# Designs tried in a protein design chat: VH-VL binders against Late embryogenesis abundant protein 31 (RAB28). Part 8

Target 1, 262 residues: Late embryogenesis abundant protein 31 (RAB28), of Arabidopsis thaliana (Mouse-ear cress) (q9lj97)
Amino acid sequence: MSQEEQPKRPQEPVTYGDVFEVSGELADKPIAPEDANMMQAAETRVFGHTQKGGAAAVMQSAATANKRGGFVHPGDTTDLAAERGVTVAQTDVPGARVTTEFVGGQVVGQYVEPRPVATAAAMEAEVVGLSLQSAITIGEALEATVQTAGNKPVDQSDAAAIQAAEVRACGTNVIAPGGIAASAQSAANHNATIDRDEDKIKLIDVLAGATGKLAADKAVTRQDAEGVVSAELRNNPNLSTHPGGVAASITAAARLNERADI

## First folded at step 1 (VH-VL)

Design r05 (framework fv_recibokibart)
Fold by ESMFold2-Fast, scan of step 1:
Structure r05 (fold): chain C 262 residues (1-262), chain A 121 residues (1-121), chain B 108 residues (1-108)
Amino acid sequence: as target 1 above (262 residues)
Amino acid sequence: QVQLVQSGAEVKKPGASVKVSCKASGYTFTAYYMHWAKQAPGQGLEWIGEINPNSGGTNYNQKFQGRVTMTRDTSISTAYMELSRLRSDDTAVYYCARELGIYKSYGMDVWGQGTLVTVSS
Amino acid sequence: QIVLTQSPGTLSLSPGERATLSCRASQSISSSYLHWYQQKPGQAPRLWIYGASSRATGIPDRFSGSGSGTDFTLTISRLEPEDFATYYCQQYGRSPYTFGQGTKLEIK
């Protein structure tokens, strides 16, 4: 044996599950160099730079160790990152700004910035529509989107995310005729024919009262958030989610439910 | 200015109950969760529970379940924590604190000054 | 419940020095649910760092937080006299929410 104290070469790859709270197939995958590069690019678009201690920094460190160990090569991309993307979504809520980082539709980072208390009045209106003592449901998360992105014109990615949410809430693979998903699809199709944003149907027009419009509802899980994020990403030409949109709201709800005493 | 002002110190005998108040000002009382924590002399902080001032819904640390009751009065922006069947190890400073956040916790950004509860025979 | 263990229990340093305070969780928690508080004798705790790495409003940039999974760190790059206090980490990942036992930063 060498008597010099040297950094020990990794004997097994650093996986997503080793550094992040992720599940399923992604958890067992070695973090690849291109995954880290995609996260760096996404963080730069949102923050103007790579966040110190953020997911990009963690992923870069892991990918470098994995290259040194021979487990991955430059240019390698994890299948889930290639298929579902690497995304940073930003949600403005009364009192705070929430930035959530995703790989393959799963959360790998989240940052929260308090906002001035001048927004507390707006927060009062929002709290009336939400139940904070029990798990947040899919319908409640959809209604919360009205506060964060209510004035956003409905597009195809919104409609896809809402459809995924309804399917998960109802436990079916078919959307209800005249339901919230059908309304969102109709709004997205209508808006595609309109040039002026002020004339388009907005998310508030579709999502207001969502809890009462769903045939069934359930507490938001991490798996529900993954499905909704995937649907929104897949139906956006730039493979990204809208800050404060449906995917962001469902993801925030899933994270809050995970901290609940249940 | 955002403030939480708690009731004054209490001295109680074992078996008694104590009710501590926490009056909020400078913000919308119903918009933020309120937490309660205890700190025994020379010791660290221990979470007791939380209340949603809007709904009145509560969530308690199992260690205090059955002895603690949290309530609020929205008309005077005041939260209350009542602890029953007091023991000597309940001697502590009790704090109320506002949780900053809506969808996710940002920590307890505003704290009351603390209320010393002494339990002695 | 998740147990948070802070080390060292007491850290004796002089103004101008670097301080590194550790917080270890018995189970993995999301960094976004780990917060740090500062408490001075006779005072209520103050939120210092939230989400492992974000400084609370008004907190000087000499303070930084980092970490993920089970290992979290609070670093003070250059100690000022007003920084000597007890620091607590706290988790919101799972109920019951828990605090570490605290690290007391004292003047050498």
Scores: ipSAE 0.000, ipTM 0.396, lowest interface PAE 15.5, mean pLDDT 80

Design r06 (framework fv_recibokibart)
Fold by ESMFold2-Fast, scan of step 1:
Structure r06 (fold): chain C 262 residues (1-262), chain A 117 residues (1-117), chain B 108 residues (1-108)
Amino acid sequence: as target 1 above (262 residues)
Amino acid sequence: QVQLVQSGAEVKKPGASVKVSCKASGYTFTGYYMHWAKQAPGQGLEWIGEINPRSGGTNYNQKFQGRVTMTRDTSISTAYMELSRLRSDDTAVYYCARTSPYYFDYWGQGTLVTVSS
Amino acid sequence: QIVLTQSPGTLSLSPGERATLSCRASQSVSSSYLHWYQQKPGQAPRLWIYDASSRATGIPDRFSGSGSGTDFTLTISRLEPEDFATYYCQQYGSSPWTFGQGTKLEIK
């Protein structure tokens, strides 16, 4: 037995956040041996082999160090990896094949393989389109509501949700006098006096062009969605949100932004 | 207003691949996740995976990992699911469905894929 | 993965009767992530109840959902002929998202 063969005990566990650009609960978790085995199996199924320098190799190295240090044991799995899986997905988009590696729903690796297109201009337009994708803003989410619930008569729950959205977009606790929230409140009050749904002011009348009507805008976050959902629920007699409505649209945007990978 | 229209039935041999399409209309295609689910004859529903139509990012059920690929074409508001190395137990109706945001509010009509020798 | 077990597998009743359909989860599921779908032969599933107790648009008042934790129920107070179908519960609390095996509501 030489000195070089002696095991060395690491000072701290190697966590997901130490080697990957991940957040939340996963970032603080020591990389476990079964997590690494699952990634290796997933890479082998997709690529036919383990990628040199890929996520599986990094995870195997980290898991081995963590076992040596006594922080994890053979057969251990991270709760998030067991619950949400370890996956390798291939997505074909115009101009490229994108392979993305996930642990617990978060990206730990991504590979882009360019694919030929008919012209260089067409290829460049697609690449620019993909790279310029930004997070969905509050204004964009409000505009998306027009397509799913545009013909819905505006009621007090819609007005409350829109007010919460504007307040969060602008970073103030006061709505603009002539803004979108004021328009929604006006519409809801007017509609309360109208008998026929056909004669009521609709969501499209208030939310069309929302991005241009907000004094400020921002990417939708989970906290923004929680605030908007709460406002819609508190002002609905059934304590529910409308399918395809404001809260649903803002929540969908928050979820998409949380998993944006381009 | 909102509609999801899927491609027609397909018959494939074991070992082949199948690519099913789902054309969305009546809403902002890139604003909602698209999911795919499997329903074998006489059985219940099984989730296959999801795609973010804005980014192209995907997340698959590990049972189908390595055999399924989800893509989309935003220019025609169409999502695709390709299942490779087909086996007889892949015979099923495949559905696309939209989430808003945590429940499947709109479903495609389904595509029957039959795998036989 | 969370396993959803529906009972009974088949429920044979006559129009006008009350139907009670059960969905039990192997782990606790937030009410906000439990939903019910109706499916008729040859058709796609349709959203029926979302967030455990909220009726989807157009769903009659005779349908109600309830429950929390691991035990959820779909109740039909007075069956109509068009209500005979298979009902599935579904959870969105933990990936992979899963469905129950279904309860087939059939005419006696």
Scores: ipSAE 0.000, ipTM 0.411, lowest interface PAE 16.3, mean pLDDT 81

Design r07 (framework fv_recibokibart)
Fold by ESMFold2-Fast, scan of step 1:
Structure r07 (fold): chain C 262 residues (1-262), chain A 121 residues (1-121), chain B 108 residues (1-108)
Amino acid sequence: as target 1 above (262 residues)
Amino acid sequence: QVQLVQSGAEVKKPGASVKVSCKASGYTFTDYYMHWAKQAPGQGLEWIGEINPNSGDTNYNQKFQGRVTMTRDTSISTAYMELSRLRSDDTAVYYCARGRFLEKSYYFDYWGQGTLVTVSS
Amino acid sequence: QIVLTQSPGTLSLSPGERATLSCRASQSVSSKYLHWYQQKPGQAPRLWIYGASSRATGIPDRFSGSGSGTDFTLTISRLEPEDFATYYCQQYGSSPYTFGQGTKLEIK
């Protein structure tokens, strides 16, 4: 005791930092019921069901405890979850399919599934083998997006994410004239004037060969992923990232690089 | 291994509809477009259309627009092509094929075995 | 739509000879979207060359593809008995995606 006897506090809330390896402001936030509902919906979209032992189950349990303790109410959403979103994203990187679960741009769950290498794609198998022995670069992560979302029409959120990726890869605050980010912005603007999705410019048209189109490249870091995720979220009306999209691929690459024994 | 297995041969009357299935295995079904192509007896290949199994979005060759419908069921990794108001010139082998993309190259790397549809009076 | 015209329609040759198959597009097609398929009677087509010049997995090095713009070529340097089949060129540059009418390579 310091100066005055403190009243006994009620049960402490279950925070994000109590159940997940998260940092900053999110770690101290009580898990709210709507955060958990958003994660359950995202898992159902991606897995077809709520994953056993996944983030949704953990968050539902924590939110229920927090409601009983009076720390949160039904319909409450954590400010960071409302602002930056709750999403489950799948992306293919060399040798694996990675499913990453996010709250407020931070990873709360990740599942790595080894991906069978198709014999029909010998060149792809060689690239996969080579990348498993080296850190995954921003250009390589962008190329991986071609496999998971290559046929998606380019929109403003994609263009923003690609711009953030190019800026981080090249170490400049200005996009290169005729570069990948400029192409993505042009595609998004063009597509906004087109009614039929089949007539729109696709992500494959922008991202194929990304490693060769970037003026510079670098290994993906968690900070790079956070910047790309933030750009995509801010430019999406639903404050979410596209499953298998640019932010998902960059985030999966960052996580694989963190776990690499290098 | 990647494999596309199609449903068996069908015999239909003019004016009827036919629905052909294509079950995918050995890869993630939602990562690749599924295409359908027609080959009339003794003739070459003709592209009918494509479906994105992830979104359900379709794009059809105008020659078949209004008569073709492509769908998929992601729970069983199966794509479907339904052709309605059948005519005698619809008699053909119908193929499903996986659309692969890599470095801006788009091609059909695996094909189903084909389904013979015969339209006769 | 882009029309692909293959020539000749039928090419009669003997094993050991060189085969040259042509595919001409009615308008320019990026090489990245020009592909070749082999088909034998009663079988599905099989990817043979993609992106105008890249051999698919397992395809022997006697096969080579070349070309750009509107003119593309598939060359077989020294025919083997198993090479006699119909070859189709295909473009993925513009919808509707189209195939050529095929070149039937038959034994003399």
Scores: ipSAE 0.000, ipTM 0.374, lowest interface PAE 21.7, mean pLDDT 80

Design r08 (framework fv_recibokibart)
Fold by ESMFold2-Fast, scan of step 1:
Structure r08 (fold): chain C 262 residues (1-262), chain A 120 residues (1-120), chain B 108 residues (1-108)
Amino acid sequence: as target 1 above (262 residues)
Amino acid sequence: QVQLVQSGAEVKKPGASVKVSCKASGYTFTNYYMHWAKQAPGQGLEWIGEINPNTGGTNYNQKFQGRVTMTRDTSISTAYMELSRLRSDDTAVYYCARAHYSSRGWFDPWGQGTLVTVSS
Amino acid sequence: QIVLTQSPGTLSLSPGERATLSCRASQSVSSSYLHWYQQKPGQAPRLWIYGASSRATGIPDRFSGSGSGTDFTLTISRLEPEDFATYYCQQYDSSPYTFGQGTKLEIK
C-alpha cells in the first residue's frame, strides 16, 4: 500500500514447464514476448478477445516477468514457437465446445465449455461484473493462501484442493493444462523427488496471480469450501487440512461472504 | 549433493582485476540464478549482483556497476565474477550462492568463499 | 534501497536462556521475501529460516521466525552451545537485495 512498494521480480526465467504441462525442450525454454503476442493474436481470432485465464494471459505475465528479470527482450521469440507455431483450435463435440491451445505442437491450454454453458442473464452479469462486488472470489482466496502458507511445499493434498477450487471456479470437471491446478499437480510430482523442503516448489509459486490464471471465477460459497476441504482431507495421510492452507483460505472466504450477504 | 566450490585466495595490487570462479555440482546449473556477495573483514554481507546461467543475463548492484562483470560457462557448470580497478576497500571474502528458483530468492547453498586481498 | 537494521548488535547470553533477535526494515517487506542466515567465524553463511517463518532442513525446533511488514524476529527458545554465531536477516523483495548488519550471539 505504500507508494514506494516495489514489484516482485523473478530471479529465474519463467519457462514453459513452470506454467504448463509440457515436456522436452519446450519445457526448459523461457517464455518470450513474441510467443505471448502470437498466442494473444490466436485467442483474439478465436474468442474475439484474450481469454481470461487462457494461455495468452499466462504467457504475457511470464514474458513480462522475464523481461524485468533480463532473461528476454522485446521481440524475442522461442525457436520452437517460431518453427512450429502458436495455434488455438476450437472443436464442437456432443455436449461441449473444446478449445485447445498449442505452442510448438504441445498443448498449453484446453478449455471445455459444456452445453448449455450459461443463461443469457448470467452472461450479461459476468460481462458487466455485477455478480462479485465485494465478495471474495475463489481466485482471491487462493491468492490469500500466499500470505498464510506461501512457503509451504506443494504436496498432493494441496494439488487436490487447488484442482477442486479450479473446477468449482470454472464450473467444469476439466482443468486447464496451463492453469493453476496443472501447475500445482506438476509441483507436487516434482516435490516428491526432492529431499530438502527449501528446494521444493512452494504454494506461492503456484498461487501468486491465481485470479488471472483461472478461466472463470466466482464468489466462494459454503459448498465450494466443503468440496475443497474434502479434496485436501482425502489426499492427506493424516486426514487433516493444513492450518492457513488452501482449504482454510477457501473456508475463511466462504464464511466472510456469508457474513457480508446481509 | 548440491555444492558450490570457489577458486582459491588471491592477492592483488590496487588498480588490478580479479576473477573468482564458482563451480556448481549436484543440480541443473542453468535452472538456478547465481548470486555474488561481499563480506569485508569483520563486516556484514553485501549483495553484488546476479547472473542467469541459462541466458547469461546479469543484474548488478549500482555500487559495483561499471567495475563488476559476471559470466558463466555452462559446459563446466561454472560461474565467474570479475571485479576491476581494485582498491583497498575491495579486500573481502567473496561468496557465490544459488538462489531459490522463485522470486523469493533465499540463498542455498553458498560457496566456501574466496578471500581477495588488495594491498600495495 | 531497503535498509535492514538488526538489534541488538551483540547479544551476550548463557546456554539455556531465550534469545530474541530483531530485524527492522526501512520500508515494508513481504514475509515471503525475508530470510535468516547463520554464520560462524571462518565459514560461509548457512540458510536458517526462509520466508520469515519456515525452518530450513536440519534446523532445530528451538528456532522460530516471525513477523510481517517492517518488523521481523528470530527467536531461540533455549540456547545450546552450538547456537552462538552471527545471524543475518536478508530481504529479496526489491533490488538491490540487502542484508542486515548482523546480530552476534556470544557466550557470557
Scores: ipSAE 0.000, ipTM 0.448, lowest interface PAE 12.7, mean pLDDT 81

Design r09 (framework fv_recibokibart)
Fold by ESMFold2-Fast, scan of step 1:
Structure r09 (fold): chain C 262 residues (1-262), chain A 122 residues (1-122), chain B 108 residues (1-108)
Amino acid sequence: as target 1 above (262 residues)
Amino acid sequence: QVQLVQSGAEVKKPGASVKVSCKASGYSFTGYYMHWAKQAPGQGLEWIGEINPNSGGTNYNQKFQGRVTMTRDTSISTAYMELSRLRSDDTAVYYCAKDITYRGVSYPFDYWGQGTLVTVSS
Amino acid sequence: QIVLTQSPGTLSLSPGERATLSCRASQSVSSTYLHWYQQKPGQAPRLWIYGASTRATGIPDRFSGSGSGTDFTLTISRLEPEDFATYYCQQYGSSPRTFGQGTKLEIK
């Protein structure tokens, strides 16, 4: 993740509902420092460190802002996090590994990564200095966003991130007519005129089948993630990225590809 | 027609502050970020920071963090950059510049103000 | 921060000659976020090429940009008197946004 200064100075507390797709009592709760510490510990247990663009990083940022604003204190935890826990689970399913992050039984992050296929041909290529193993592609990372933020209304920051992703996948500085980025731009413009979130076009409406909608695709690199993060962050009023959104998914994919490359 | 018009030259003593204005016309002021850049005499360009005129959100180059403040007034389509605790090496021409997106991904600075010379001397 | 290094620092040529200006990044930069500006003495910079290779409005066909990764080039196929200026490359891919130190194109 590109390190950019973010003048995140909330006049009101940053709540779970402000940064995650959660509902009920949890949505109204200020993110507390101990909640963030628990998520960081859970991510470290599962990943060996905190995941870039994961829930722990978002929660640490929010809890720090809330402490600065006087809304929470260092030892504070939300009742739901204390009672029901903060959990990171990895589940292997056919063709993929799914990592899901929970606070109080609600999903705050979910990442789907395809499994590389080990074949005789891939093993032979590796011996001669070439790898035929599948890396996570930009299209696959965009599809993974459906799992983590599929019901999020498309806004201008999402559209910018999707545009950056398509440009990087295709190796151009122009988006395809009628392509995924054009659809995201149309959705964001439409949604700007709509009052009720339920009537807005959602990320799932744009990103479902992204691998088939891109004119070209490629393995996600760290540089691709930096460009997508920059685009999303620049077009967000708070100069931040959405947890589990496009930038978060592309960042997770880049990170997994780095580990697979070594 | 797009125009960015900056305030006039200023001479300041070390330790003073200076506030430069940039008045925009010919486009939707809140639709695009405004950037500020520094050019010391005989030197190249250095990015200071950016402001989103719609939200007022800012992002500063760490080199200027703590000394720079960017604001805007949407009622008169004007952006401001205030630099405090001035030093002799702050002597420079300061430019405002509008960015633009070509299909959401490019962000070049398509229009620039004429520049404001700030001289810091004792 | 990404450091952009331009070479040569000064390029002395005559009208009618070909100019090649280099911009090298300390780490890979997407061509989408690599831009070039022209600046004449006493004037503000002007957008010249954006996205590594796309000419800005009104820029003559003799100018072309190319490159990817860490190595970018601005080429002027046949210099005209009005082309003598300082050229800056810039990246917008990460914060802080950075400029190269400039290449001054001067008459021999």
Scores: ipSAE 0.000, ipTM 0.395, lowest interface PAE 19.1, mean pLDDT 80

Design r10 (framework fv_recibokibart)
Fold by ESMFold2-Fast, scan of step 1:
Structure r10 (fold): chain C 262 residues (1-262), chain A 123 residues (1-123), chain B 108 residues (1-108)
Amino acid sequence: as target 1 above (262 residues)
Amino acid sequence: QVQLVQSGAEVKKPGASVKVSCKASGYTFTGYYMHWAKQAPGQGLEWIGEISPNSGGTNYNQKFQGRVTMTRDTSISTAYMELSRLRSDDTAVYYCARGGTVYTRYYYGMDVWGQGTLVTVSS
Amino acid sequence: QIVLTQSPGTLSLSPGERATLSCRASQSVDSSYLHWYQQKPGQAPRLWIYGASSRATGIPDRFSGSGSGTDFTLTISRLEPEDFATYYCQQYGSSPLTFGQGTKLEIK
């Protein structure tokens, strides 16, 4: 709890750290009404409704309690939610759909929905993949982005997320010449000069074969996901991540790897 | 109360430029995207583009790319759309409209609209 | 670009009747990015339904939106005189943001 070092009073605000497993500055912040409204909007965008048991319901309850206690007022927003956003991302990986909810780049909600594959060939390939490898690698998560956002034009936020993924996979602070991050940056720069959306370089053009283009690869960890989410969020003018994009895929991989005990 | 107030009607010759203003009040101007749309007489709506008043970043419909420029002045909570090299088929009512926040973006649609500015292009 | 096709182009009905307006997309659109607007002659459009099914603030419960993928519907269960207007669907599941051509709801 972020308040362990301080004397506790009978009446005090419900903070992010009281209801979510978050750290740093966010953990000490009272949950504000506009933060809850942003999460509700993000959940409605992704699910078509406010998700039962999702972060929005928890945040609305906490914000209401904080308003009754006089700790926050209608229209208030925490500085981290205002600066870094409130987002919900979905990505499809073999056998599952993973939904991740973020405030200020930190995870406040996640859940996995199993999805069986219908075709015999696809099911066989998926089962073989699961039996041979329990951990999803950074390269594999980047390739999975092709399925969820392959037709998205590459922009600066995508390039930043891909760069963060490559440096984490390779353990170096230098972008490999001719590597995937260099290709993504080139694509984003090129696309900034292109008028027609159909003429822009897409994520599939950069991320196809990502496992073969990385100099090194590794199982995705929570720390890897945090770094990639932060890079995408910071380099997006809207301070949000793209649903089904790079950050979403890396986050889904980290979540699945935690369940596999890798 | 939340309101968008646009500048008055304009009459221009072919080849001229027009700059339409949209003054916001009753909300945090920098917190919401501003969109611009065109409606020719008796026709439907056509999206021109959007601007983030916070960052100044713009995204234009390719059909208007090269002829449209969107700007804003945060000190007076006013957005601007300038359309150059005017043609007769640019005769239309032009609307500004408030979009979502930097976090909600396109989830809520455009909930507040200006009254519209009639631009007539004739010789 | 995603083309939104609305049908019918004109719908002539009497107060008290049910209206069903269709919006079909040329490719799949995430329902969260599908919105409906009402516009009366000489007035700006007004947001009516957002995210395919959520009524905007102040919109009567006789209005409902539904649909997913490529097929979306706006339904008015019991027409009132003030409901006669042009209705537009709009998407931003893919750039550029596009509107349908509109359905004009007129008194018979």
Scores: ipSAE 0.000, ipTM 0.390, lowest interface PAE 19.5, mean pLDDT 81

Design t01 (framework fv_traxivitug)
Fold by ESMFold2-Fast, scan of step 1:
Structure t01 (fold): chain C 262 residues (1-262), chain A 120 residues (1-120), chain B 107 residues (1-107)
Amino acid sequence: as target 1 above (262 residues)
Amino acid sequence: QVQLVESGGTLVQPGGSLRLSCAASGFTFSSYWMTWVRQAPGKGLEWVANIKQDGSEKYYVDSVRGRFTISRDNAKNSLFLQMNSLRPEDTAVYFCARGYRSSSYAFDIWGQGTLVTVSS
Amino acid sequence: QSVLTQPPSVSVAPGKTARITCGGDNIGSKSVHWYQQKPGQAPILVVYYDSDRPSGIPERFSGSNSGNTATLTISRVEAGDEADYYCQVWDSSSDHVFGGGTKVTVL
């Protein structure tokens, strides 16, 4: 490139391919304001007050330039971002914590924080330490439900609670296609047509590995618990939550997080 | 340890030229946007120029455009600022700084600066 | 060119809270970063992307950004917090813009 001067009011839109290493249909799309807002919300859920930022700033700048150029309007969202989501995932691997940012299923940012490889004994000590010192996340609370209600057939109240949990974890109003909420809704619909409980899809089939299946995660707050409880209650004919179910696990996590002053 | 060290600052006559260097160590230099920021004696910070990871994009503040050229040598972990047609108002401490992660929007690592004085 | 307005100075007693404002048209739509600079030293990044903190920066430092004003808040101020503080944004029209700086004096 030969550009020595940044022109004001660009004559062509800033596309995803101009600022990120993405391919296919996404690469040619102008970055839209709502795409940028969705990424900023997702980053806020994952990056607490002590963590580093990511792709949201790039997207906000590009969307602002595109609005000035008349290529996009306030409230616009690209089809791929609306359909497949704008997500941030935080995954622990041997020796590191990896934070990966996605738009439409494609990577737009990846950040690696080195961590010592834990021994079996250290892993046991760390699990105890997480319960006392680290905030319990929405994904962790969903996995805890497997221990308390893993054999429960998935019904519509479970699916609603799981959807509320995923939306709160990701900070967007879009659930991931093929994600945990979509799987729960599918399971509940299937189970409604099945007569024998032993043939129904169980909570363990949906919630096992929930932390790795969520596009983004966050510490459970009291407000998160209230939203999940509300969703489960409103979708249950008896206006009650299941003991040891999703709402119960999220509520327990919020309570523990408050006691730890997290 | 991650470190940036500037050099090349000296006294020059108005209309003269000077080349500043910044030596980077402790990180993968080729993965970051790099920036020059200056500070006139007793004044605030002013962004001067930034350069993309591969050198393909360069941007400048209006007052130095056409006079200053930012460049980098990734094989040598070095950033440069070629300053031509220097003016008294270019007198400042020049800092090199690293863009945060893959973006140029925040600057997380700074050198200690090198003083450029433009005077007769 | 966009302009960021900071008060030239803020005085605060030890243990109290200092608030440094950064004013700009529609600054709440931009990401604001904050730097601390002590005399004769390079700036250090203390808050980035409005409210996040780099590793090693104490939780006493926090930020917010809404409407036309961004704010850096320093709680339980210590003598070592005495410094100049600068806000900074990226804008498509003017690239990187720094505020004029605020000198924080701990009385």
Scores: ipSAE 0.000, ipTM 0.380, lowest interface PAE 20.3, mean pLDDT 79

